# Designs tried in a protein design chat: VHH binders against Beta-methylmalyl-CoA dehydratase (mch). Part 37

Target 1, 351 residues: Beta-methylmalyl-CoA dehydratase (mch), of Chloroflexus aurantiacus (a9wc34)
Amino acid sequence: SAKTNPGNFFEDFRLGQTIVHATPRTITEGDVALYTSLYGSRFALTSSTPFAQSLGLERAPIDSLLVFHIVFGKTVPDISLNAIANLGYAGGRFGAVVYPGDTLSTTSKVIGLRQNKDGKTGVVYVHSVGVNQWDEVVLEYIRWVMVRKRDPNAPAPETVVPDLPDSVPVTDLTVPYTVSAANYNLAHAGSNYLWDDYEVGEKIDHVDGVTIEEAEHMQATRLYQNTARVHFNLHVEREGRFGRRIVYGGHIISLARSLSFNGLANALSIAAINSGRHTNPSFAGDTIYAWSEILAKMAIPGRTDIGALRVRTVATKDRPCHDFPYRDAEGNYDPAVVLDFDYTVLMPRRG
Short names: E, the ipSAE of ESMFold2; O, the ipSAE of OpenDDE; V2, 0.75 times the mean of E and O plus 0.25 times the DockQ between their complexes.

## First folded at step 18 (VHH; framework vhh_lunsekimig_d3)

Design N4 (from M2 with D104N; at its last look DockQ between E and O 0.36; V2 from the best seeds 0.00; counts 0 for: pae O 4.5 > 2)
Fold by OpenDDE, look of step 18:
Structure N4 (fold): chain B 351 residues (1-351), chain A 121 residues (1-121)
Amino acid sequence: as target 1 above (351 residues)
Amino acid sequence: EVQLVESGGGVVQPGGSLRLSCAASGFTFSEYSLYWYRQAAGIERELIARINSGGSTRYVDSVKGRFTISRDNSENTMYLQMNSLRAEDTGLYYCAKPFDDWYNEDVFDIWGQGTLVTVSS
C-alpha cells in the first residue's frame, strides 16, 4: 500500500535535509516508573524530589538516558529503519532539564553522506535535536548510521563527512543545579566519594551483573517508541544474521549506567555523550557487567560546587569485570565487551 | 585470541564428497553466525554458506542442494558437508567470524588458514 511507510533508504537522504520525526511524546511519572523497573537505577537525583530540590530543581528530573532514548527512538522510523548498522555517536549534549509533563519532539538534519564502496549501502550522518514544548533544547547529538540502498543503481551522492568532536568541551556543558556542601546528603546519595576523590586513570569494577530478559528489553525499546524491527520480530530475525532478536544498544547503556551506581553514586546526571560503540551484540540471556575508568577530571568554569568527570564505562556480557576487560595487546576488543561508552557526568565537589 | 582452523580438505573425484571442519576458539561460539568462503585460482573469494546462531542456513545458488553447513556448539565447531562435488568447487575454503563491527556482515575479524579442496578426475 502506498499509505505505509517503508522508511528511507540511503538514496532518499539529501544533504541539508531536515526531518521532523513523529511522534511528540509527553513524559509522565509512569514512564519514570517503568524505566526504574527496567534498570533499577538508584541515583538520588532522579529518585527523590526532596533531593533534587536540595540542588535547586523543582522536582526529580527525568533520567538523562531516558531522555536520550526517547529522543533517539523518534528518529528510528525515518533514519534507521533500513539501517544495517548504528555506527556511532558524537557531540551529545544535554540541555534543559526534563520533568514529568514535558513533551519532547525530535528533528534531525542530514549533515553528511557517504556511499560505501559496495554501492549497496551508505552512511548517513544526522544531527538530531530534541526539544520540549517550549522549544528548549533538551538534547542534541550527532549520529551516523549505515543504511541500505533500495536501488543499487541510484547515483551516489557527493561525499560529505562532517567533523566529529572527540568530546563535548566543559564550557559547553549545561549545569542545571547548584550544590551546597552543607546540604548535600551523602548518606542519601549513597556514597561519600565526590569529584575530588576520583583520579584520572582510576578504574572501578561495578561488580554486579544483570541478566537481560527477552520481554524486558523489548518493553524498554517500546517504551522509547523505537520501532527497529531487529528488536522485535523473531519471525524475521530467526532467519537473519543472528537468528534471534538483538538487544537495543541503548538498553545496554542504561544497564551499565545503573550498575555504575556502585562506585559512581554521586554522578548526578549525564551532561554529555562523547562517544559510544556497541562492540558486540547482546541478546536475551546475557548477563551484563560493567566497569568504568575516569578519563578526565574537569573543573567547570565559574563553579566550585560541581565538577565534571569524563568517564568510560565498558560493559561485558557473561564476563565479570574484576580485571577490567577492554582491548587486547593488538587493540581488539575483548570478545565479551558489548559497550564502550564515553560520557561526561556532573558530580558535586567537596569544596 | 580468536582462532579459526579449517580442516578436511583433500583431493576427490567429481561426484565425490568431503566434510570440512572449522574449529573455533576465543569467542562465545554459540552467539555468532559463521560463514564459509572459498577462493578458486584467479577468482575473488566468495561467500558460499552461512549459519546463524539459531541454526538457520543460507547458501549461494551454486552450492544449494549439494553443500550443507552445520554447527556443533558443544564442540565449537562448524562443518561443511560437500556432496556431488564438481571441478568448479576446487579452491581454498575458509571459515569466517564477523568482526566487532558486527553490524556489517561483510566484515570479519579473522580468517582461518584455509583448507584446499581439489576436485579432479
Scores: ipSAE 0.036, ipTM 0.435, lowest interface PAE 4.5, mean pLDDT 93
Fold by ESMFold2, look of step 18:
Structure N4 (fold): chain B 351 residues (1-351), chain A 121 residues (1-121)
Amino acid sequence: as target 1 above (351 residues)
Amino acid sequence: EVQLVESGGGVVQPGGSLRLSCAASGFTFSEYSLYWYRQAAGIERELIARINSGGSTRYVDSVKGRFTISRDNSENTMYLQMNSLRAEDTGLYYCAKPFDDWYNEDVFDIWGQGTLVTVSS
C-alpha cells in the first residue's frame, strides 16, 4: 500500500535535508517509573525531589539518558529503520532541564553522506536536535549510521564527511544547578567523594553485574518508541548475521550508567556525550559489567561549587572488570567489551 | 585473526556420502550464523545451507533432504553431512561467516579456501 512507509534507504538522503520526526511525546512520571525499574539507577538528583530542590531545581528532573533515548527513538523510523549499524556519536550536548509533563520533539539534518565501497550500503551523518514545548533545546547530538541501499545500482551521491568534535567544550555545557556546601547531603547522595577527590587517569571498577532479559531489553526499546527491527523481529533476524535479536546499544549505555553509581555517586547528571561506540553485540542472557576512567577534570568558568569530569565508561559482557578490559596494543577491543562511552558529568566541588 | 578451514572433501561415487568440517578461530563462534556455499567450475558461488546461532537450519531446494548442516559450539566447528550425492554436487565447498568487524563500514561474508568434492563413477 501507498500508506505504508518503508523508511529511508541510503539513496533517499540528501545533504542538507531536514527531517521533522513524527510522534512528539509528553514524558510522564509513568515513563520515569518504567525507566527506573529497568535500570535501578540510584543517582539522587533524578530519584529525589527534595534532593533536586536543594540544588535549585523545581523537582527531580528526567534522567539525561531517558531524554537521550526518547530524542533518539524519534529519529529511528526516518534515519535508521533500514540501518545495519549505528557507528558513532559526537557533540552530544544536554540543554534545558526536562521534567515530567514536558513534551519533546526531534528534528534532524543530514550533514554528511558517503557510499561504501561495496556499493550496497552507505554512511549517513545526522545532526539531531530535541526541543521541549517552549522550543528550548534539551539535547543535540551527531550520529552516523550505515544504511542499506534499496537499489545497489543507484548512483552514489557526492561524498561529504563532516568534521566531528572530539568533545563538547566545558564552555558549552549547561550547568543548571547551584550547590550549597552547607546543604549538600553526602549521605543521601551515597558517597563522600566529590569532584576534587578524583584524578585524571584513575580507573574505577563498578563491580556489580546485571543480566539482560529478552523481554526487558525489548520493553526498554519500546519505551523509547525505537522501532529498529533488529531488536524485535526474530522471524527476520533468524536469517541475519547472528540469528538472534540484538540488544539496543542505548540499553547498554543506561545499564552501564546505572552500574557506575558504585564509584561515581556524586556524578549528578550527564551534561554531554562526547563519543560512543557499540563495539560488540549484546544478547539476552549476557551479564553486563562496567568500569570507568577519569579522562579530564574541567573547571566551569565562574563556578567553585560544581565541576565537570570527562569520563570513559567501558561495559563488558560476561567479564568482570577488576582488570579493566579495553583495547590491546594494536587498538583492537577485547571481544567482551560492548560499549566505549565518553561523556561529561557534573559533580559538586568541596566547599 | 579470523580463520575458517574446510576439510573432508574427496572423491565419491554417486549415491555416496561425505562429511565436511569447518574449523573456526579468531571470533566468538557461538554468536554467528554460519554458511556453506558451493562453486562448480564456471559458475558463481551458491549458498546451499545456513545454521544460525540457535541451531535453526535452512537449505536450498536442490540439497534439502540430502544434506544436513550442524554445529558443535564446544569445538568451534561446523559440519555438512552430504548424503545421496549426485554428479551435480561436484565443486568447491566453502564455509563462511558474516563480517566480524562490528563497527566497520563494510559488510560481507568471509570464506575459507574451500575443500573439493568430486562425485564420479
Scores: ipSAE 0.245, ipTM 0.672, lowest interface PAE 4.3, mean pLDDT 91
ESMFold2 (binder alone), look of step 18: mean pLDDT 80; pTM 0.801

Design N5 (from M4 with T52N; at its last look DockQ between E and O 0.35; V2 from the best seeds 0.00; counts 0 for: pae E 3.0 > 2, grease 24.7 > 24.2, SAP .723 > .668)
Fold by ESMFold2, look of step 18:
Structure N5 (fold): chain B 351 residues (1-351), chain A 120 residues (1-120)
Amino acid sequence: as target 1 above (351 residues)
Amino acid sequence: EVQLVESGGGVVQPGGSLRLSCAASGFTFSEYSLYWYRQAAGIERELIARINSGGSTRYVDSVKGRFTISRDNSENTMYLQMNSLRAEDTGLYYCAKPFDWYDEDVFDIWGQGTLVTVSS
C-alpha cells in the first residue's frame, strides 16, 4: 500500500541526512518496574530513592541502559528495519539524568556510508541524539549497521567512514552525583570496594548465570518500541539463517550489567558507552554469564569524591567465565562470547 | 577457520541414487541454516535445498520428492540424499552456510564442491 513504509534500504540514505524519529516517549514508573523484572538489577542508585537522595538526586533515576534502549529503539524503524546486524557503537555519552515522567525523543544524522563487496548490503554510520522535554541531551552515540539494498544494481554512494573516538574522554562525562562518607551507605550499596580498590588489568568473574526466555526477550524489545522484526516474527525467521528469533543485542548488554553487580556493586551508573560488539547470536534457552576487566581508572577533574572506571564486560552463552573467555591468539572470539562491551562507570572514591 | 567439505559425488546411471555429505567445522553448526547448491557447466549456481537449525526443510520444485536434505548436529554434518537422478542433475554440488554473525560482508561460506555425473 501507499500508506505502509517498508523502512529505508541502504541506497535510501544520504550522507548528512537528518531524521527526526517518531514516537516521543514519556518514561513511567511502570516502565521501570518492567525493566527491573526483566533483568533483576540490584544497583542501589536505581532501586532506592533514599539512596539516590544521599547522592544529591531528587529521586531514583532511570537506569542508563533503559535510557539507551529507549533512545535506540526510536531509531529502528528509520535506520535499521532492513538491517541484518548492528555492528558497533562509539562515542556514547550520557547527559542529563532521566526520571520517571520525563519524555524522550531521538534525532539522527547519517555520518558515513560504505557499500559492502557483496553489492547487496551496505554499512550506514549514524549519530543519534536523545533529548528530554527541555531539549537537554540525555544520550548521544554513534552506531553502524549493515542494511540491505532494495536493488542490488543501485549505484554505490561515495564511501565515507568517519573517524570514531576510542573512548569518551573523562572531561566530557556528566557526573551528576555528590558523595561524602557520611552520606554513602556501603551496606545498602552491597560492597565495600570503591574506586580506589580496583586495579587496572583486574579481571572479575561475575559467576552467576541467567537463562533467556523467549517471551522475556521479546517483551524487553517491545518495551523499547524497537521494531526489528528478526526478534518477533517466527513465521519468517523459521526460514532465516538461524531458523529462530534472535535476541536483541541490547538485551544481552542489560543482562551483563545486571550480572556485574556481583563484583561491581558500587559502579553507580554507566556514564559512557565507548564501544561494543555483538559477536555471536543469542537465543532463548541460552544461559548468559559475564566477566569484566578494569581497563582504566580515571580521575574526574575537580573531584575527589567520585571517579570513573573504564570497564570491559564480556558476556558468554552456556559458558561459565572463571577462566575469562575472550579472543584466541589469532584474535578470533571464543564461539561462546556474545558481547564485548567497553563502557565507563562512575564509582565513589574513598575520602 | 570455517571449513565446509563436500563428499560423496560420483558417476551414476539415470534413476540411480547418491548421498552427498558436507562436513563442517569452525562454527556453531547447530545454530545455522545450511544450504545445498548445484552448478551445471556454463550456468549460474542454483540453490536446491535448505535446512534450518530446527530441521525444517525446503526444496526447489525440480528436486522435490527426489532429494532429501538432512543434518546430524552431533557429527556437524549435513547430507543430501539424491534419488531418481536425471541427466539434468549433473553438476558440481556445493554446501554453504550463511555469513557469520559478526561479518561486515554478507558472503555465504562455500565448500569446494563435489562432482555428480548422471550418464548412461
Scores: ipSAE 0.415, ipTM 0.749, lowest interface PAE 3.0, mean pLDDT 92
Fold by OpenDDE, look of step 18:
Structure N5 (fold): chain B 351 residues (1-351), chain A 120 residues (1-120)
Amino acid sequence: as target 1 above (351 residues)
Amino acid sequence: EVQLVESGGGVVQPGGSLRLSCAASGFTFSEYSLYWYRQAAGIERELIARINSGGSTRYVDSVKGRFTISRDNSENTMYLQMNSLRAEDTGLYYCAKPFDWYDEDVFDIWGQGTLVTVSS
C-alpha cells in the first residue's frame, strides 16, 4: 500500500466537499524578511511599525499578498497538485489583519465542477477560507482550476458553475485603519498623491522592470509552501508543455504589486481581489513590467479618511509598458501580457 | 499580431519525402511549444507532432519514426521532416501555437496550411 498522496484528480472532487488543508503556518518576521527580499516592496504600512501605528495598528502587518500566497499555498496539495492551469480568482476579500506570530490555516469547499469537452480534464471551483488561530477570517476567495482526470472513462459529474461576483462591493471591504490627515506622513509614504488625486481611467506606467531568476521564484513558491510540481521539477517539466519550470502566477502578482509602488505608493493594502488572470506563462529570465489603470473610485460608507480604489494592474514580460499594452482591437491579450489583475486597495483621503 | 505561415507542401509519390516549414511572428517564439496538425479530407483535424520550448518532441503513433519535428529559434521557424510518406498522410498540414496556454487541445492559432498530397 502506498503511503504517499498522489493528490486529487478531477473525478475525485465532489460538489459540497470540504477539504481541510495541511499545514497550519505560523508567520514570522523571517517570512516578512524573505518576502521583502524577493519583491523589494516599499509600502510604508508593511515596512514600518511606527507608520502602521500611526494608522491605529499595533505593528506593521503582514503584506496582503503574502497572506494570500500562504493561504493559497496550503490548498495546492489537495486542489491543484494535478492541475494543468490556474484559471482565475473571484470574490477575494481580506479580513482580519495578520501579524507576525499569527497562525494561518485554510479550508476549501468545492462549489463547482465542470468537465471539459475533451473528457480528460475538468474545472474545479473552490471557495477557500483562511483563518487565524482565533478562527477569524483573514482571507477568503474563489478559485477555479483545470485539473486532470486520472481515468478518462470516469463518469462526468453534474455540471455546476457557481455565480462569480464581478467585484467585491465596497460595503464588504474590511477597513482596519484610521487615518488622521494631520498625522499621515506623505514623505515617509513616498508619494503626495492620495485617493482624491486619482481619476477613473487614469493609467500609470510603473516604469521599472524586474528580471525573474530561477532560484528566486522557486524560493518564493516554497516560502508559501506551494508544492505544485511544475514550479520545481525540471526533470519532469523538461518533457512537458513548456520544456521548463513555469513561474507561480502569484509571484508575478507580487512583482507587479511591488512595481506599482511607483505611482501608487499610498495604496496601503489590498482589501479585495476582484479578478485575476494569468494570461501567459512566465519563466525565469523574463523581465516583468507593469502598468495600472484606475477602474473606480469608491467612497467607503461612514469613512472620510480612507477611500477605496479599484485598480487593474497589467504585467508584461520583456515589454515596457509606456504604451499600456493590454488587448488588441480584437480583444486578444498582447502576447507579452502575463497578468491581468483586478483588485481594490485602500488609500487615505485628503480630509 | 501572431502569424504562422506554412510552406513546403506538394505532391509526392509513396515513399517520398517532404519538408514543411512554419514561419512564426508576433510572439516570443522560443518560449512556446509548437504543434503540427493535419486534416485529411472528411476527417477531423488531428495533432500529429509537438515540440516544446526545450526541444523535446512528441508524435502520434501513425507518424513515429517517419516524421521529425524541429525548430530554429534564431529564425523563428519550425519544421516537419516527413519521410516514407504514405497515401494516408495526404492532407492539409497546419502549424499551430496555443491561443490560450490553459487550453492546449482546444484553442490553437494556426496558419492557412500547406497541402501535402501523396499519390502514385
Scores: ipSAE 0.161, ipTM 0.647, lowest interface PAE 2.0, mean pLDDT 93
ESMFold2 (binder alone), look of step 18: mean pLDDT 81; pTM 0.803

Design N6 (from M8 with D100E; at its last look DockQ between E and O 0.57; V2 from the best seeds 0.00; counts 0 for: pae E 4.2 > 2, unsure alone 64.1 < 65)
Fold by OpenDDE, look of step 18:
Structure N6 (fold): chain B 351 residues (1-351), chain A 121 residues (1-121)
Amino acid sequence: as target 1 above (351 residues)
Amino acid sequence: EVQLVESGGGVVQPGGSLRLSCAASGFTFSEYSLYWYRQAAGIERELIARINSGGSTRYVDSVKGRFTISRDNSENTMYLQMNSLRAEDTGLYYCAAPFEDWYNEDVFDIWGQGTLVTVSS
């Protein structure tokens, strides 16, 4: 078994360690087609080349979350193969626009380590960077994950917890679009509501639900070349914590994003991932609903044609969101909440 | 609030039987593995049985063939049927479920208060 890779355990990580992840991935229209088939995203920017061209792009770009999943998936064999839980994200910033034909690769740097009190697990903080074939950053983010120890008696590393940003500043956002109010086709976009029409504190029920199929979430996870065993191996997982295969959290993110089209159709792309928590596990058979809250409305310096909205999207399983389920009076998440996703989108202004 | 409440303990003679119950609330019961622990006087708490969300069960050797762990998801209740009880089975029996603490980024078990089982002639 010397030639097989069992993955890293907590004690294998070193502060400052850089990991180059296998394998570079060339994204094609086939990937776009499969992604669309999995989530049914209807956003005009990623659906229509002419629409994208109207915003100054050469063609319809790869969906922000598809980029995220691909960049993320590459890290799994080295970072989270022996993970107990994916704990969170911070500082997610999208950079260069990605198109079919681009090749993405990912590197990660260990930026924090903290052994848990039980001495059997620890938290690994990594800064991951995805780049294209020209070494342009397409996405960077911080992720931290709880990882098992192989040897409970292994010495604890020095505790280092990195400072995590609450959100990506508006000045750090990449805005790759140019919008002309005269040329922005609201009918094609699917909504008349633009940046100006949304208010901080506004809550939107996205109404529809989508049931997760076992084959679909596995297909999605494979599409991203995510190799986490918990998503695939029922033989092992039958005896595991949940007795079944757990759904990749990113799958829930994409489902929620797709659902958000109803109410946020003009949210062209995700510019930043401020935070994300998979508050409860999801499984095949669960029906995902979602609602969103506008957390902030930000003008982009030097731009009058496009603005940024900080959005919280909450996803639930088997619970409609007409009453905006989130946390109880004590601050505990509703048991049905499976995702708390804080992100920033770009949306045209009315001008 | 997440909580587990054990019941069904009591005094029985060797060879007797008891059925323990663990009533759960505050979480999606059907999606979690559940555990029975026991603690005898002067001895550390020990895991004795587990049932995952899929219904798969595991036992320590000392209780195999005598104890049966089961769950009723419709009632949010886990059970431990204990047969052929022995003096060495005497102790406090605890129900537990593992949870993730996202705020503290830790894993912990939720415990009940326990129910006392005394096997004595």
Scores: ipSAE 0.316, ipTM 0.698, lowest interface PAE 1.5, mean pLDDT 94
Fold by ESMFold2, look of step 18:
Structure N6 (fold): chain B 351 residues (1-351), chain A 121 residues (1-121)
Amino acid sequence: as target 1 above (351 residues)
Amino acid sequence: EVQLVESGGGVVQPGGSLRLSCAASGFTFSEYSLYWYRQAAGIERELIARINSGGSTRYVDSVKGRFTISRDNSENTMYLQMNSLRAEDTGLYYCAAPFEDWYNEDVFDIWGQGTLVTVSS
């Protein structure tokens, strides 16, 4: 039928194309409650209005990753409905604070195209921007996805691979908090360790594991209005490459972030997503563990109350992280690694 | 290195049986769907059977009821039990897996070299 949307295949994309994604979304307290029930995130900033107010906010803001998933989910029917892999992220910058009651919408631009050697797939590079009801940017990021062709004989477009930033510069971060040493409650935050106490190269095993349930990962993905069929349709997926539904990679990101509270409790919010890779598929029944490495400590210009840490968080399936699973000497990921996530958090300073 | 290696082909009489094996290495075998294809001389490869990670099977009509695909995840091996063989089953039999090299952004199927089955009186 002409009325049903089959999504875009690789040959449907054009360099420079802009897409206004359907289904603007007003975020509610109910969405926050569902998000919390799925991940159990314990960061005080997003859990406690009095805590958020002590940092100068009106009330507890929406978790950065919930914002990310909602902005991302709007892109799926147009960008990645026919994708087989989400390959990476770059340049993810969080902007205006989002509160319950705010309405988000997303627009994307195709910034790169590359057909793969097999002639059956291609890689689409997309810059997506989420805005609130006042047209303030709440998030922008680049991602690239491997998308099926409808017709293997369709001519390849001109190859364009964009320059991708290695990180979001500290000067571009939005820092919407003011930290008063007298008012910052370390006990409520859950840790005495502040920005000053972490060292570059430090590795932190977050210890605990969380097993993924089939209904939960699908519920999470539906919460974000993410329509990628690979997560939902077993009738089709029993014939697919794995024979089962695969877990949305963003579900792993949120599980890993929530696990990281144990070891990084004062990492109040994510200010940037610098890069990320979903390195192996995850399925219901997998138990997710995580560990983190401090990649950089960055002073925020003009601020002595709050600093930024660049963090790598690695998630594994069915593999505890006491020995920090990662890559081998040749650079290949350990088969248990399902996420390599490079992001920037904001953390209070002692001085 | 990711590999699939077939074995068990040979010459059989019509009505006979053979069991093919496909040994896999270099990837997480238990997660992937696996396939048997066959190729008669001068003909394009034909998918004949598939087994997914959960053990669910599919067969092309011409082999349904005669061939059985199975897998042993502890041995990283897939099998094709072929019974009631016919002359038209003669051909080179390949195992395949739909592999993605997540590090190099490649999508390709991995193929074995094939094992020859000849059904001859």
Scores: ipSAE 0.282, ipTM 0.699, lowest interface PAE 4.2, mean pLDDT 92
ESMFold2 (binder alone), look of step 18: mean pLDDT 77; pTM 0.767

Design N7 (from N1 with S56Y; at its last look DockQ between E and O 0.40; V2 from the best seeds 0.00; counts 0 for: pae O 6.0 > 2)
Fold by ESMFold2, look of step 18:
Structure N7 (fold): chain B 351 residues (1-351), chain A 121 residues (1-121)
Amino acid sequence: as target 1 above (351 residues)
Amino acid sequence: EVQLVESGGGVVQPGGSLRLSCAASGFTFSEYSLYWYRQAAGIERELIARINSGGYTRYVDSVKGRFTISRDNSENTMYLQMNSLRAEDTGLYYCAKPFSDWEDEDVFDIWGQGTLVTVSS
């Protein structure tokens, strides 16, 4: 039928093109309950309305990563339905706080194009902006994806690779919380270690592991309305590069974030995604472990109650992280590493 | 560093047999589909057989019934058993691994150096 949409192929994108993605979505308490059941996230800010109220919020907000997955998922039918690789992220800034009942929509702009040397694929750089029902930005980020060509003979566009930020500057972070010693409950948060207690270069093994189930990773991906076929269609994928359905990289991000509670419990929320790489495929049956390194401590101008930590979280499959697996001397990722994620969290300060 | 090393090529008469091997290193062998290609003089490389991570195989019509691809995940080795060889099977045989979205931003399929098979009297 002419009514089905095959999605965009590489040659369909134009530099500067703006795409309004279909199907704005209201986030509900039901979505939160499903997200929690999939990942077991224990951060008190998103789990407890009284805790969130002690920080000046109306109630427990939506997890930053659930916001990310929903905003990301809206882009998939237009940007990456015919993608075979999600190559990276940059400049991910979280904005207005999102609560159950808020409706999110996403618009994207093509900011770069590069045909790959194989002549069969190309890289599309996209800046995406998610807004709520009041047109307040809740998230913006850049990603680049390898997308198949429909016609291998289609002429290559002019190569444009945007200049990508290394990190989101601390001055661009949204810091919607107020922290006081009288109201911040360390016991409820689950740790007595605050911003002041971490040091740059410190490595933290999060120790626990979680095995990925086939139905659950598909459920998670559907929860985000992410339609990328490689996660769902084994009839096609048995003839693909792996012969299996591959796990959505964002599922690994959320598993790693949840695991990081043990060691980073006072990392209240993610304020920025600075970069990320999905370094090896993940499949059902893999057990995910994680470790983190403190990359930077940033004072927030005018604030002594809360600070920012730049964190690298590395996730592995079937490999505990007591020895901090990462790259070899040549810079190649250990085959067990499935995620290299560079993000900024907000954490209360002692003083 | 990803390496694929073919061996087992040689000169054989029509109707004969050869067994090619592909020794692999530098990646998680068991997770990837693997391929055999061949290239005759003046012709582009042709995919002739593939095997996925679970052992599912597929062949081009010209070799079906004569060639068998297999893999030994414990030895990181793929094989091509070639029976009933014909003059048209003469060429350079490559093993290959699909490109990986997990190894490098600029992605290419990885091939070995090839092993020569010559079918002649």
Scores: ipSAE 0.416, ipTM 0.758, lowest interface PAE 2.6, mean pLDDT 92
Fold by OpenDDE, look of step 18:
Structure N7 (fold): chain B 351 residues (1-351), chain A 121 residues (1-121)
Amino acid sequence: as target 1 above (351 residues)
Amino acid sequence: EVQLVESGGGVVQPGGSLRLSCAASGFTFSEYSLYWYRQAAGIERELIARINSGGYTRYVDSVKGRFTISRDNSENTMYLQMNSLRAEDTGLYYCAKPFSDWEDEDVFDIWGQGTLVTVSS
């Protein structure tokens, strides 16, 4: 039927094309409650309005990753419905703080195209921008995805691969709150360790594990209005590559972030997503563990109350992280590694 | 460490049968699709069969009806039963495990050493 949307195939994308994604989403406290129920996040900033107010915010904001998932989810029907792989992210930058009641919408611009050698697939690079009801940018990022061709004989587009940043510069970070060392409640935050206490190269085992339930990861994905079939339709996916429904990679990110509270409790919010790789698939029944490494300590220009930490969080399935599993001597990921997530968080300084 | 070890190759006459094995270790065997490849002399390596984690199988046309891919999760072993072998089936046979769902579709963790199948009269 001409009325149904089959999604875009690789040959449907045009360089410079702007796509307005359906549907705008008003985020409510119900969304926050469900997100909390899915991941059990205990970060004080997003848990407590008084705590958030102590940092100069009007109330507890929406979790950074919830914002990410919502903005991302909107792109799926138009960008990755016919995708075979989500290849990566770059230049993720959080902007305006999001609160319950805000309405988010997403637009994407095609900024690169590269047909694969097989002639059956290609890589689409998009710059996605999420905005609130006032057209303030709440999140932007670059994503590239491998997409099937509908017609193998369709002509290959000109190859254009955009420059991708390795990380978001500290000068580009949005710092939406102010910390008073005298008023920052460490007990409420859940840790005495602040920006000053962490060292580059430090590794932290977050210790705990969380088993993924089939209904839960689907519920999460639906919460984000992500319509990717691979997450939901067992009837089709049982005959697919994995023989089962694959867990949305963002679900793993949020699980890992939640686990990171143990060791990084004062990481208030994510200011940037520098890169992310889902190195192996995750499925229901897998138990997710995580550990983190401090990649960089960055002072924020003009600020002495808050700093930035560049963090790598590695998630594993059915593999505790006491020995910090990552890559072998040859550079290959440990088979248990399911996430390699490079991001920047904001953390109060001792002053 | 992820390991794949093929075995069962040999010399057979046309019309004969062989059963190849791929012993896997170092990963959760039951969660991954597994693949058989072969490479004939002077020809690029080609995919010939796949079995997913659910046991569903796919074959290239050239081996359909003759080859059967299967797996035993309790033994961490994948098999390829090859019947009605032909001269054109001669080659080095490899088993493969996919590396990531988020990279190129044809990216695999490791390749085994392969096992040689020779079909000759």
Scores: ipSAE 0.019, ipTM 0.395, lowest interface PAE 6.0, mean pLDDT 93
ESMFold2 (binder alone), look of step 18: mean pLDDT 80; pTM 0.802

